# VHH binders against c4kar8: the designs that were tried, part 85

Target 1, 263 residues: c4kar8
Amino acid sequence: MAELSTPSPASPAPLDGGRGDELEKFTLRGARQILQLLQDLITHRGLITAHTGGGHSFMTAVLKVDEERGRVVLDPSPDPQANRRALAAPRLTCVTQLDGIRIQFPLVGLGEGQDKGRPALFAPLPAEMLRLQRREFYRLQVPLAHELSCLLKAEDLARKPVEVSARVIDIGAGGVAVVVPTGAAEFVIGGTLPACRLALPDGEPIELDLEVRNLNRQTQRNGTEQLRVGLRFAALPRAADTRIQRYIFKTERALNAKARGGL

## First folded at step 3 (VHH)

Design e16 (framework vhh_7pa5_2)
Fold by ESMFold2-Fast, scan of step 3:
Structure e16 (fold): chain B 263 residues (1-263), chain A 126 residues (1-126)
Amino acid sequence: as target 1 above (263 residues)
Amino acid sequence: QVQLVESGGGMVQPGGSLRLSCAASGFTFDDYAMSWVRRAPGKGPEWVSTISGSGGSTSYADSVKGRFTISRDNAKNTLYLQMNSLKPEDTALYYCARSEYDIGTDYFESPGFDPWGQGTQVTVSS
């Protein structure tokens, strides 16, 4: 059987098209913005991984942008086989990073020639470029082993204060998603839960105010009902923001190391 | 300020060995995967090897597999590349680069003059 596709740590994989609706707001289509971003890659000597399909890729860089001819000039691979695969490919998917920003763009119509007497690859300017800031898009799926919890201060059906320990299922820069048993407390979209306590694996619980953004009822196979609650950080102190970001970075790197060890 | 300083290059005959070092500062070294990338004269950049932040996982280009070994010393914030059985085709300027992980995806950050390293030259000739 076919194995689940797992990207090599040596070859950054393109983002899945199934996320396309969420990625649309991060897509540049202005000709001047595209030209400026390509020039930034030249200035900072941006290393680009060009995916040619069939699991093949090679490393390149933008040598120059020829605005008058509407094309980019790229460094060819030192591997002649990689260059032949690239020239035969219907498209290249180019992936790079600049100052913590992921940049991805297609190139179609690749050709070969020379620039100032040196071998070069040429392609028309891309019609679009994805520019993704990690903070705006990324949500860490919390490992079950971390037993991450948030003590919610809410009200029951009788409007009596109640404390509910909720399991955190995802976390990002803007908030958390938690699950609670149905009927444990009443939640109102737009309502504020003051002085809740987020327990990270290391250190003291973080005290923070949460705003209810969404509610979704889930029924498990055993008939047990749970409520998924999306909670937004209403006013996150700088110290709390720093601790949450540190947890996200460390956990993701540990998960990536574990995933690559499993390959 | 992120700083990477490569060293250990030089001239060697085919079949020889060299050990490259990269001294890192300005970031939490063990939070990042690190890579070696090379650029041969008149050619584009070529990825050589990557090591995870913990050192538990390594990857190599097919052209160097079995000959090169990547390692790191997180207590000293230093990345290494042990190069054995060197060939004329290994002649290049070698850079170290910081890599950021996303779930299922690796990123390479651009090496450069500042704050990134300027590279170390390896020349293999008879």
Scores: ipSAE 0.011, ipTM 0.404, lowest interface PAE 9.0, mean pLDDT 78

Design e17 (framework vhh_7pa5_2)
Fold by ESMFold2-Fast, scan of step 3:
Structure e17 (fold): chain B 263 residues (1-263), chain A 126 residues (1-126)
Amino acid sequence: as target 1 above (263 residues)
Amino acid sequence: QVQLVESGGGMVQPGGSLRLSCAASGFTFSSYAMSWVRRAPGKGPEWVSTISGSGGSTSYADSVKGRFTISRDNAKNTLYLQMNSLKPEDTALYYCARSEYDIGTDWFESPGFDPWGQGTQVTVSS
């Protein structure tokens, strides 16, 4: 519905399978690397959100890696319903973070039992783990004072070419999120917007091809709607990538310096 | 040098109230969703509540809904949890955790929790 309020985040979705080919360079498949990463999760008390499907998830942690039996030992949920869903699921998608690095891995064949007299969940060691560095997934919340904008080349509802100046609300290595008034242009997920212009504070606008990845409608206090559009950099020349990275680093450092009280 | 320092725990009678605080430093606080997570003795970790980076969206576990209120002060880099009508079952070590929230890219959202603090102990007993 067009009058939907801003949604509360209930259950973040795991990474889309359609991104799999682009994520291969971040996928760990070596047994030693997988064991080291799981041990890091134990050492740093990593909290894991385990998705069981159907919008359901629960929180767990790796308690132990049992190399002799080739399995991980997990904390069961204090919610019995969550444990039942997990045991019934053909696959868990586990998501966690260490020092701003996103880690995601599947677990198949979950069972229950005891570890040293305590209830525990058991699963075979994962064959792969995704490890995304902070810079691949980090999104800088753009300060309002920067007035960052992106001129989008799109089509209106009548399929006529239109240019929309959209406010950039966040920016990362892979793309930007922008806000446009509802009805300003027609966006199709997977569609390409060629030759858009991203205006950074320093220098000329950067010409970019953008792919529409997601759309989110929000209702303002006055009843008007705005559309949040997630846009991926479809192709990024090295010079443009360098300028975007410099803007992100410079702005993040300035925000961190402000937060630390000018140390 | 990311740091999260929890405080405000203590011992209360059932039906009592406590306000927990989490002082954050070393990162851009307003760019992250923040969560409260608890760990009771002999139990696994349990997610309690999350608040978006702007404070515009909140969510709660069913076990605490209507009793707890999460809030944040981005100018002070501080996260809060107001806990009312406390029950013995709320007895746990409470951690605040940073959660990456990727605004505008639904294919990449993170519930992931990075607790760097020692937590703050809440004990509800008669």
Scores: ipSAE 0.011, ipTM 0.418, lowest interface PAE 9.2, mean pLDDT 78

Design e18 (framework vhh_7pa5_2)
Fold by ESMFold2-Fast, scan of step 3:
Structure e18 (fold): chain B 263 residues (1-263), chain A 126 residues (1-126)
Amino acid sequence: as target 1 above (263 residues)
Amino acid sequence: QVQLVESGGGMVQPGGSLRLSCAASGFTFSSYAMSWVRRAPGKGPEWVSTISGSGGSTSYADSVKGRFTISRDNAKNTLYLQMNSLKPEDTALYYCARSEYDIGTDYFEYPGFDPWGQGTQVTVSS
């Protein structure tokens, strides 16, 4: 029952370590803009992945923005250890999406308490929020109803070939993020998974090579831990690229139509 | 015509030191974060360290923290890795890599790895 023997992700968060300066053109610093974006996350019930460092994260959500006290209220994890890691962290990196736009922001000074008699986590309003609005940064959050999967070809802890069917949680022009149960396979950052098969709703699975870009052990809202794997499309054939873009466009359009009471 | 040429490897005893260099050409070096990645025999690539384009930010794999120091000289288009207190498990072929297309695709960035050269061999043995 040992965990995966993969390198810990020790890279700084996108807003840390000078990289935030390179992303300045995508950074919101106006107090009203920040408040509006946080309120939009509440309205759209956006799920947030909060990274606590050391390759650990947990799923949360903004429950409310307390303008009078200058703080956000977050849904705590049902896993007490995830909450302890969060409270001990000098900074949380929060990552989410709103209508395919990637949003990232830091929270510093996390505390715990009660909100209307229920456990809650509190943090001061972030001083900045990153909003990435370019095609190369666009990520479609895959609807659960689509049951999008990718058959990964990897190795187990004994170095034997193993195939794992991973659920695709988001997809963009450059890659996918998938979820794999902890211990199902061993992944190495920078390694290539050859001849994987991406199952789109229309047509046959797409065979493609995927490069492992990042690994994160994520505690779900029900307290269950899973491994989130970021995978880059390596040498994507034109026909495959066209099919993926078509899926993204159609799904985005259908989600917009559904929000309008579509057919 | 992006090129990255690694050098400075060699054979050392445990506890020894080496300084690796990576000469970059074909792109605006200061505009890109740069990384060191290593590949031990029979293993996949392991990320070692990253430095931002300006040099103002660095990060390290847990296995090398406190022993390795990444740096760059943007005027010379050169990336460096100072390796101290070397251990047998540091034995690997070391590559430098340019970070590209990481922002917005992953919440923690690791550089995409596609070595532009043969790398430089580091062997730590007694």
Scores: ipSAE 0.000, ipTM 0.143, lowest interface PAE 12.9, mean pLDDT 77

Design e19 (framework vhh_7pa5_2)
Fold by ESMFold2-Fast, scan of step 3:
Structure e19 (fold): chain B 263 residues (1-263), chain A 126 residues (1-126)
Amino acid sequence: as target 1 above (263 residues)
Amino acid sequence: QVQLVESGGGMVQPGGSLRLSCAASGFTFSSYAMSWVRRAPGKGPEWVSTISYSGGSTSYADSVKGRFTISRDNAKNTLYLQMNSLKPEDTALYYCARSEYDIGTDYFESPGFDPWGQGTQVTVSS
């Protein structure tokens, strides 16, 4: 009655699963383009969130591209459990940002090894990478200095109403990603959080109904775990949409000016 | 509680057809891309097909392209896979999977393999 599972070679799956014709123009499949983009991630020290399934992820980075062996070398998590989840996963979904452009790619066939005598994870080169253009799909990684927060109206584990101030880490036209203190509130995918308040640097907070779309337990580079909550704007009045877009545009412009001027 | 219930499998001869269904509950079905993933005896999981949250975009593994059609009915919270011209190599346990939603890309969804359903068996043999 008990049977052993025999691994077969994993077949690369499309990145977004649902918007193939819309996203084809942003999908890189050329070997040279993929190698160049991975090298750009190394050069710019891009932090990668690697999703292992089951609502788990960890923070990593590309350490090296081994062109001769056709593989990428990744920085393992300091949390052994996160590494075990990654090695057991059929695939990783890797998400990062390079100079304001969102990059996403799958890795299949993850293994453990050594790089220059240090522990490392490795996987075959991805067959495709998604590189979304700034204007159409840009999502702003919120600068820590802006101290953007969203006051969430949620429930605790006892289903008692609770207000939680969550740090906004990511913002776009369709929603925000926030980090919630562990145990502060209970979230249900598909649930609505009514009358939440998004604080932007200029003006009064924007009152929004938010839908919980994604829950992710992210292991940081230092080994600590955070709950990342993806929240969709259930309805956006024109004035709120304008203010969010203005904040994104203004912040992107300021970051670009700073980078060209001194960094 | 996310729940996926697959059905419609069975035994068919090579060249035959089957239609698989996946009944979804516990989440807003119309907000997620959905995938079909299969596992042949003694092998690891293989991605088969994905459909966008609206049904406007589809993608297929090369091994099934031109033979299989993925579709969805958001009013019924149901995902379908129409399988034509079945081959012995299509013999597997077929799973329905919800793709991960990434809020940073505004409705962009990554396919994955994390089946919450029991799967439905498809056997193609003479």
Scores: ipSAE 0.000, ipTM 0.180, lowest interface PAE 10.6, mean pLDDT 77

Design e2 (framework vhh_7n9e_1)
Fold by ESMFold2-Fast, scan of step 3:
Structure e2 (fold): chain B 263 residues (1-263), chain A 125 residues (1-125)
Amino acid sequence: as target 1 above (263 residues)
Amino acid sequence: DVQLVESGGGLVQAGGSLRLSCAASGFTFDDYAMYWGRQAPGKGREWVSGISWSGDSTAYASSVKGRFTISRDNAKNTLYLQMNNLKPEDTALYYCAVSYKTGLYFSSTPEYDYWGQGTQVTVSS
């Protein structure tokens, strides 16, 4: 089964740049914001994984921002081959984290030289920087006691409409993961399930359209087979988004209180 | 429903201090930079201060730099502005604001998505 889940904040792998529509909301294009973020990386001594393509990467850091020349100054690798590979690459994809927040940006036109007598790599300032907020990658593991469910409007193998009540196992701002019995319905990655109903505490079910993002068959320890389905919220209304965020926040707070009480 | 509720304003003499609070609800507070702005009667809105999601980075308008301190308590979903050495020209309605476009890090020229009704600060000479 193919899986298209949002990477965790700790994942070093770069996000697919082809997801322009999905990532545009999280992309900084203002010069001041880009400069502030780069300076924040310098201040916090953020280690950067620079991907040169072909499965190659090296560790670097932003040493300074030269605003007058419109350049970033990067720490070269102690490995000369890594530096030669970087200089030959048409593009670097730089990935880093600040307190669990994912930051990603391209550098094009890498050159080498010296900064105040020390070897350095130089690149023009990026025109954009991606920063993924905690809410975009965070997934709350839903407590079993909450009995959170989503009524899916799907099709069987003969394309006949079926309704499947699925247990929600995790939830984030972008979607839910649910479990369904094997054979309950046919799911196609990229397919849309219209007018599904998400049952949250403290209100009526939320009606929403869901897009199938991933499918994974799993065998529970008791031998029961289940299908795990990752579902993206399509065109989520603001009121629904607010209710989902409030549920996540309240549940995190309660779980954190339990963890501190157990310590 | 995003709600921002300011408190702590009042009448104070020049050279005095006030601490403003902003109670935020309806969004994930710790995922966004927050702002304080102000508006004096007959004037446009003026940006006062910004703070990143974590509280680690802050910025101030030149008119208040060194006198005001912005801070946040993410556990309480509350934003603060400590105002010291107040001047008559600080008299204004003070409001807190959030911009979804700026996200985790602040801008000194933000376009706010939401702001509160404000709390009045009056500084007598």
Scores: ipSAE 0.000, ipTM 0.120, lowest interface PAE 16.6, mean pLDDT 79

Design e20 (framework vhh_7pa5_2)
Fold by ESMFold2-Fast, scan of step 3:
Structure e20 (fold): chain B 263 residues (1-263), chain A 126 residues (1-126)
Amino acid sequence: as target 1 above (263 residues)
Amino acid sequence: QVQLVESGGGMVQPGGSLRLSCAASGFTFSSYAMSWVRRAPGKGPEWVSTISDYGGSTSYADSVKGRFTISRDNAKNTLYLQMNSLKPEDTALYYCARSEYDIGTDYFESPGFDPWGQGTQVTVSS
């Protein structure tokens, strides 16, 4: 039997980076709104993934909101190492869902102690929480037959320029997910890859700047490792945006039609 | 819109078996890795197992390795957990969770777990 890999969860991209006005529309900063949303997470028993950086995360939940002390009380991980990583982290990025709405918030100043005689983690109330509709984040899974690729302009470990042809696995209005062989290039979350070329089936490759937002390592059954890279469109000319939307629309319709006809 | 519905839990004696199911709707099931997460009364959530988009890779918590098998049927939008040689310490509420290991590029997409269900209770007791 082949040895099974245990993939580490990837870290999300930083919340900063050129989307101030768009983020503001979805950002809760009122103390009452934040308290209410945290209470909704308790009521709905929302499971939270807390990212501690370096590709590490653990599962938690809000047990209690202490309004008088301005703190949240969190379930510690049953894994002591995860708790130690969390306490050592300068910031946790917490991600959860509520009724199909993505909720994301930072926690800073994590401590440990007890709540009603049981181990607990404590943090000050977040100053902000993001609340986003998932419909805005639709991704088309790119059919392998389309052989969609993106030529990335990146750097290797010696900081020499390299060009990497990456297979596009997902595409949406905001960006693409690609796969590259492990070690093909160095990717830094928040880094910009200028003048990359996205090849769509119809027409010339689209030149665009891409921001690295997330990284995930995968081991395939044959033992080869690949890196999945989430990339945001830093800016898109209207013509490029139209071509990408047209590709998504046409491919989605074709996949839906084939699924119905192939039944 | 997005919904995960867990089923198949129940009461079983030590050494017994159960098969959990998770019916997914409202998203493209085959585009996501999927996970099982459990929560025992008075304890924090514990990751149990993950399976990749098309089943090419699986991973397990050390506590369940060799006893549990995760699988999926993308044609039926269903995730499974076959639980063998059950122990009292396996007693927990089990949740199906969407794992974003095979991630898209929207700004707030995050690798991790996105549960939508109420879970299914597994009780292992003599």
Scores: ipSAE 0.000, ipTM 0.354, lowest interface PAE 10.2, mean pLDDT 77

Design e21 (framework vhh_7pa5_2)
Fold by ESMFold2-Fast, scan of step 3:
Structure e21 (fold): chain B 263 residues (1-263), chain A 126 residues (1-126)
Amino acid sequence: as target 1 above (263 residues)
Amino acid sequence: QVQLVESGGGMVQPGGSLRLSCAASGFTFSSYAMSWVRRAPGKGPEWVSTISGSGGSTSYADSVKGRFTISRDNAKNTLYLQMNSLKPEDTALYYCARSEYDIGTDYFESPGFDYWGQGTQVTVSS
């Protein structure tokens, strides 16, 4: 049960299954490739966040791959309740990173036992593993100086069309997060906002369709209410995708150069 | 090259205190959320605490809430963990880990940890 709702980068949520066709090109299904990737996780001592459903997750690592028995051996959580949730779950969704590459894979049929006298969790080898380059999952925290905005086409409480200029707080290959004053417009999770306009520092605004994925109300210290809105790019032409990626890479490199005392 | 170097571990009596440090290099430190993760002998890795890039948001594992404080000095590219009221069960290797800066945004969930250090040993015993 979720007694505390504090967002944590240490407990990432799995990628949306509704992107299955876009993710297929990044999915490994060859037994050799899967074994090699799991072995890389062992070699690099990769930390894995295992999602057990219901908003629950725990930290684990691959201890070894038992090719003879076709299974992986995982470190159990020091929290017995987390282990009980994992064993009761129909599936674990495991998320980790290696060298800027996001790796995600399912484990089904989890059991418990011992490895060299130590408690361990066991599961059959996954049939698939998702391997995404940083560009597919990375989000850039947008510098305030860039004044990046997105003009949202939404509806007010009376169902009348309104245009809301929202500040973009982060941006990635898959979408943006924006902040708007509470009450500026009504948003419905799963709803589509058509023909919105994303203004990058250089060039014309990009016209795109955005899907509302999440909403979070915040009260600022000055008493101002804000709504944080997570928005997915519903469909993104290659030219728009290239331009967004160019902005992300250019800005990241500029931030890195500034940190080194450069320009 | 991203590099994270932990220090400040050692031996301490139950009820004692230690302050861990992590020196970061090779990236824009203030743009990334940072975490502490520990691994005790015979146990799996356990997430301990996370701090946002600006230092404005922090989160803690239930096992350490009220006893540990995470902080950072972005001018020095250093992450800290102040550990008070230490217990024998806090004995572990403590790792500094880097995550993407994702605190306060639900759409882009954190991808987890992409870099971590060698760890620093904390031993709590009498």
Scores: ipSAE 0.000, ipTM 0.351, lowest interface PAE 11.3, mean pLDDT 78

Design e22 (framework vhh_7pa5_2)
Fold by ESMFold2-Fast, scan of step 3:
Structure e22 (fold): chain B 263 residues (1-263), chain A 126 residues (1-126)
Amino acid sequence: as target 1 above (263 residues)
Amino acid sequence: QVQLVESGGGMVQPGGSLRLSCAASGFTFSSYAMSWVRRAPGKGPEWVSTISGSGGSTSYADSVKGRFTISRDNAKNTLYLQMNSLKPEDTALYYCARSEWDIGTDYFESPGFDPWGQGTQVTVSS
């Protein structure tokens, strides 16, 4: 059968993944807060990407909150296969954004029916919602011209120390994403890389500890393999935090100014 | 504040072409992936296409692959959707949306869409 999956953006980190403990302080569990946030999504026509697992997702929106019955009413996908996957999934991971605030929540027990004579999906109200301010997830895409690098102190397959100079592709208040050649070092999710050195354009390298958060292997068009490594700042001194934030804000301002210019 | 203004819609015969534009302001355009999303009368929203902040990566819904092309001009803060070989089922209100669909984040490898713009109506009929 010609049942091809609709291409989707990369899947989100789940709420109950290995980083869940760090995100607990940003998790809303109060019924009033959850209801208010869902109502805000309705008011602002927040578009939701619902992940059903296995790299599959579909687009939806909250149509209404039925507080009396403790349910949310969602727009079904125009793709019947996406709806079938959603109904079969043990849970949906819903992701949306409001004015630079990332919102993520699970839905369990999805059903189908009608609302005002139109097809609809129903789910019990979520017990929790993750709400992250821009600074907790915002990532500046680092201009190639800045040649931003981070010297990683890692280990090879035999647990021998190696140093790898990695290109920084994005940077935020909480960490960096870097690219390294495949096989340059071994990275373990949850592992700590001590005393790494982040080189910013206007100053001496910053020494900091980095925790490995994710790994994604990519093959370039020319057959070259690269490993993308997501790294969290384990403990960031105030002076380092100030320099990183200054770089982010200054670069963002410069990019905004250049976007107004010509070639 | 974030502002998105869609334009370029209209009425066209089956097999025709249209080029949609989305003018963005209030944020660093090149730092965000951008998407086109459509809503047909009486149906829920359907994702159409996404382009990375640099323009180096694109993805498309199966229903539009080979017919639509997403592109961007970061110097003009403008997103485009070239629509060829239009079909009656492409009739919808088209919206652009800012998204976080850029690989290389260690925290959130997924889209998050800000509230939609005004939209631009595309009607394909004979």
Scores: ipSAE 0.029, ipTM 0.518, lowest interface PAE 7.2, mean pLDDT 78

Design e23 (framework vhh_7pa5_2)
Fold by ESMFold2-Fast, scan of step 3:
Structure e23 (fold): chain B 263 residues (1-263), chain A 126 residues (1-126)
Amino acid sequence: as target 1 above (263 residues)
Amino acid sequence: QVQLVESGGGMVQPGGSLRLSCAASGFTFSSYAMSWVRRAPGKGPEWVSTISGSGGSTSYADSVKGRFTISRDNAKNTLYLQMNSLKPEDTALYYCARSEYDIGTDYLDSPGFDPWGQGTQVTVSS
């Protein structure tokens, strides 16, 4: 008899791949479903992190869907180097979130040109999109107003210990994603950051061992480069897990209440 | 019914100063972080600065740090941007924005950013 709630190991951060065959049940392949989801991303102004490989990514958005030509039109990066990397890449891996649901899809055959006289990137419609509704894959996008931070214990370029206060941009059952200025510390995929401190409302900071799962450099519209770091909870005490889950549920409920209450 | 009304823009010579204001209504102003975002001709929106709800924390784009100062008056529901040492590159339509549901700086820096106000034009020319 199958045991109830034999969970998979903690899921990687939202920017990490490698979820295997278990995600097949969340994969959309119908042309109408894909078109509708892309249209929802346009309507809700879904922010997309496009991964070009080699630890590089940029922020984009779907500007429109060209159904006649079977293409999506994307906003190019303000960084010409990011656009060159994207055009040279065999594949973009696009990650976004809509109403707490994680969405991932590939784009292949990226080209450049103009849309209504403005620079644009073009790609064929994706053949599949992942729409992840499982609790284990849920990531709360942390409201900027919460000023949530994690003090990372890392090393600088000279291998000296350094403490970096990183802004938490999303949080889930399995980990957090944070942003740091480029060059603030050295991070190695698979490396462990011991005794980091996650500052949640109510009580002392939570001490956590964090594993680096992914690294993505992003050029913001302001021209500033930042490093987005996906971090897995390597060992999470029951009390810490409870506090993190309560923060997620309370914040989600408060955001839903604001939306319904007019704020 | 959120309303944001920007004002204080105008024409100024390089090296000059301007102070922008944003009058907010329809929400509890002190409960939200507020930002300034600009859109230059032919370019997407660029995040400029953010201030926390209490005013205790501020952040700035690298292009403006040391020259611009963000502040707020929660009793008057007003956000300010003091702009000093203005450059031609600062020419843009400036918007204030509320952080309602942000997926990090990505929301404010996104080409999909739609401000609630009409913006105020800043032109820096010789």
Scores: ipSAE 0.000, ipTM 0.132, lowest interface PAE 16.3, mean pLDDT 75

